# Designs tried in a protein design chat: VH-VL binders against G-type lectin S-receptor-like serine/threonine-protein kinase SD3-1 (SD31). Part 37

Target 1, 127 residues: G-type lectin S-receptor-like serine/threonine-protein kinase SD3-1 (SD31), of Arabidopsis thaliana (Mouse-ear cress) (p93756r25to151)
Amino acid sequence: EIQLGSKLVVGENTLWVSNNGDFALGFFNPPGLLNRFSIGIWFNSNSIPYDQRKVVWVAGAGVVVSDNSSYFELTRNGELVLFDSLLGVPVWNSKTNRFSVSSALLRDDGNLVLLKDREEIVWQSFG
Short names: E, the ipSAE of ESMFold2; O, the ipSAE of OpenDDE; V2, 0.75 times the mean of E and O plus 0.25 times the DockQ between their complexes.

## First folded at step 23 (VH-VL; framework fv_gevokizumab)

Design zo6 (from zn4 with heavy chain S28T; at its last look DockQ between E and O 0.81; V2 from the best seeds 0.68)
Fold by ESMFold2, look of step 23:
Structure zo6 (fold): chain C 127 residues (1-127), chain A 124 residues (1-124), chain B 107 residues (1-107)
Amino acid sequence: as target 1 above (127 residues)
Amino acid sequence: QVQLQESGPGLVKPSQTLSLTCSFSGFTFSTSGYYVGWIRQPSGKGLEWLAHIYYSGITNYNPSLKSRLTISKDTSKNQVSLKITSVTAADTAVYFCARIRYDWFRGYEAMDVWGQGTLVTVSS
Amino acid sequence: DIQMTQSTSSLSASVGDRVTITCRASQSISNYLSWYQQKPGKAVKLLIYDASNLETGVPSRFSGSGSGTDYTLTISSLQQEDFATYFCQQYNNYPLTFGQGTKLEIK
């Protein structure tokens, strides 16, 4: 379970992973772009090279940030925010700051969900 | 052992189309994690990147030359080709192909293996 | 376009010398920089990627450093086989661009 304040940063090669390990969420470079990174969820199989793994979701339909300590954060106000540190602005936001989010979970079906009271889904990536 | 080898016409007349082929061994282009690209070097001059193609078919071109360039791949033959239309004397150069390493988390990294180059002269 | 400048086109050195080759980008390239070695009749060789990472099989006397717009390749103790031309290349933005090269010659 992903706690408020949790952050992924471009270049730190850290992932949010489902409980059974089948799905991972992290930054990746879409092929054909330079110094541009999306946040996405992919099927996490060690037997398949990363760029052949199925990507099931990308934040903001493929919005990108640069490698300048840009980050993806579950804020203490309960929002998912993709922030471009070069531009100094968020480029995507889940718009959930008034939903009483307590945590997030990357489920074993690949759906990223935001939870109220650690159980009620108030936002999901497959929407 | 990874190797790339350029082949081309040697001599091309002005206004013709220059066609180059990069043949490679020691890796297959249907394998993930690589671009293959073309770089040229006129005699006594610097290197100029022309184009590259990802193993999936995604392409990028030098914008100053884009209208004249076509890069393509033939994965069954382990080949990448480049065409340059309407050549002039300014296109006289040694032409290199190179493999470019791609990492999912980092992106484009470097031209990790180069061919030896092939000289193309544009002359009447 | 990002222009890469190697202000020294040629330098002379002796075996055993410490050699420094510099490369300046026209804007910040966030360490998206590689160094290459070119010898006549031989394939170009990758030395350093991401400004400071030594490529596998490259001798440890080679190192890269720098940040922002200013980058350096260092050879700590020059060997006979190191006489060559050295190029930097940026991959922060398209088009990919190279420095004009620095030729390292026997003094």
Scores: ipSAE 0.793, ipTM 0.888, lowest interface PAE 0.6, mean pLDDT 91
Fold by OpenDDE, look of step 23:
Structure zo6 (fold): chain C 127 residues (1-127), chain A 124 residues (1-124), chain B 107 residues (1-107)
Amino acid sequence: as target 1 above (127 residues)
Amino acid sequence: QVQLQESGPGLVKPSQTLSLTCSFSGFTFSTSGYYVGWIRQPSGKGLEWLAHIYYSGITNYNPSLKSRLTISKDTSKNQVSLKITSVTAADTAVYFCARIRYDWFRGYEAMDVWGQGTLVTVSS
Amino acid sequence: DIQMTQSTSSLSASVGDRVTITCRASQSISNYLSWYQQKPGKAVKLLIYDASNLETGVPSRFSGSGSGTDYTLTISSLQQEDFATYFCQQYNNYPLTFGQGTKLEIK
């Protein structure tokens, strides 16, 4: 379970991982792009190199950031926000502040869900 | 150890197509982590990046030459090829191939291993 | 395109000298800068990547520094084998671009 206020930072190479370990969410550099980073979910198999792992979701349909201090956050008001530190602006937002989000969960099927009262799905990446 | 070696025709006539081959060893294009690209250097001048190709087949080209460049790979032979069409005297240079590191989290890195280069002269 | 400028095309120095070579980008390249050494008849050698990271196998007398648009390669104590041409390269934006090079010659 991902708590409100949790943050992934490009330069820190941290991940959110599903309970069974089969999926991971984090920043990655799409091949062909030059040091630009997307936030996405991929199938997390130890037998497959990272850049060969199947990406199943990308926030904002491929929105990228370039600064190492850029971050992806589950805000205190319950929104997923991709923030470009170089530009100083959010470049993607789930716009879920009105749904009383209490937490997030990367499910074992690769679906990132935002939960109300730790139970009700009010937003999902596959939706 | 990682090695790259360029091969080319040495001499090409104007308007013809220049074909270059980069043969490498010590690593394979069946795994992730590398681009292989071409750089050229006219005599007494600086280096110019031409193109590179990733193991998946993704390519990038120098926009100034894109219309004349084609980069391709043969994974089974550990080779990367470059074709330059409609060559002129301006294409006379030493042509290098190089390996470029790539990391999923860190992105594009430096050209860590180079070939020794092959001279190509465009002349009638 | 990002222009990489090495204002010093040639530099004379002696063994034991501290040598500094500068490289300026026409815009910020966010430390995505590498330094290379070129000798005639030899493969180009990577020295520094990401502005300040020493490539494996490169002597510790080489170092890189800088940020934004301005970067520096330093050889703390020049050795005989260090006489060569050095050039910088940015990989912040396509197309990848190189400095024109600085030839380090024996005084």
Scores: ipSAE 0.477, ipTM 0.847, lowest interface PAE 1.0, mean pLDDT 93
ESMFold2 (binder alone), look of step 23: mean pLDDT 90; pTM 0.934

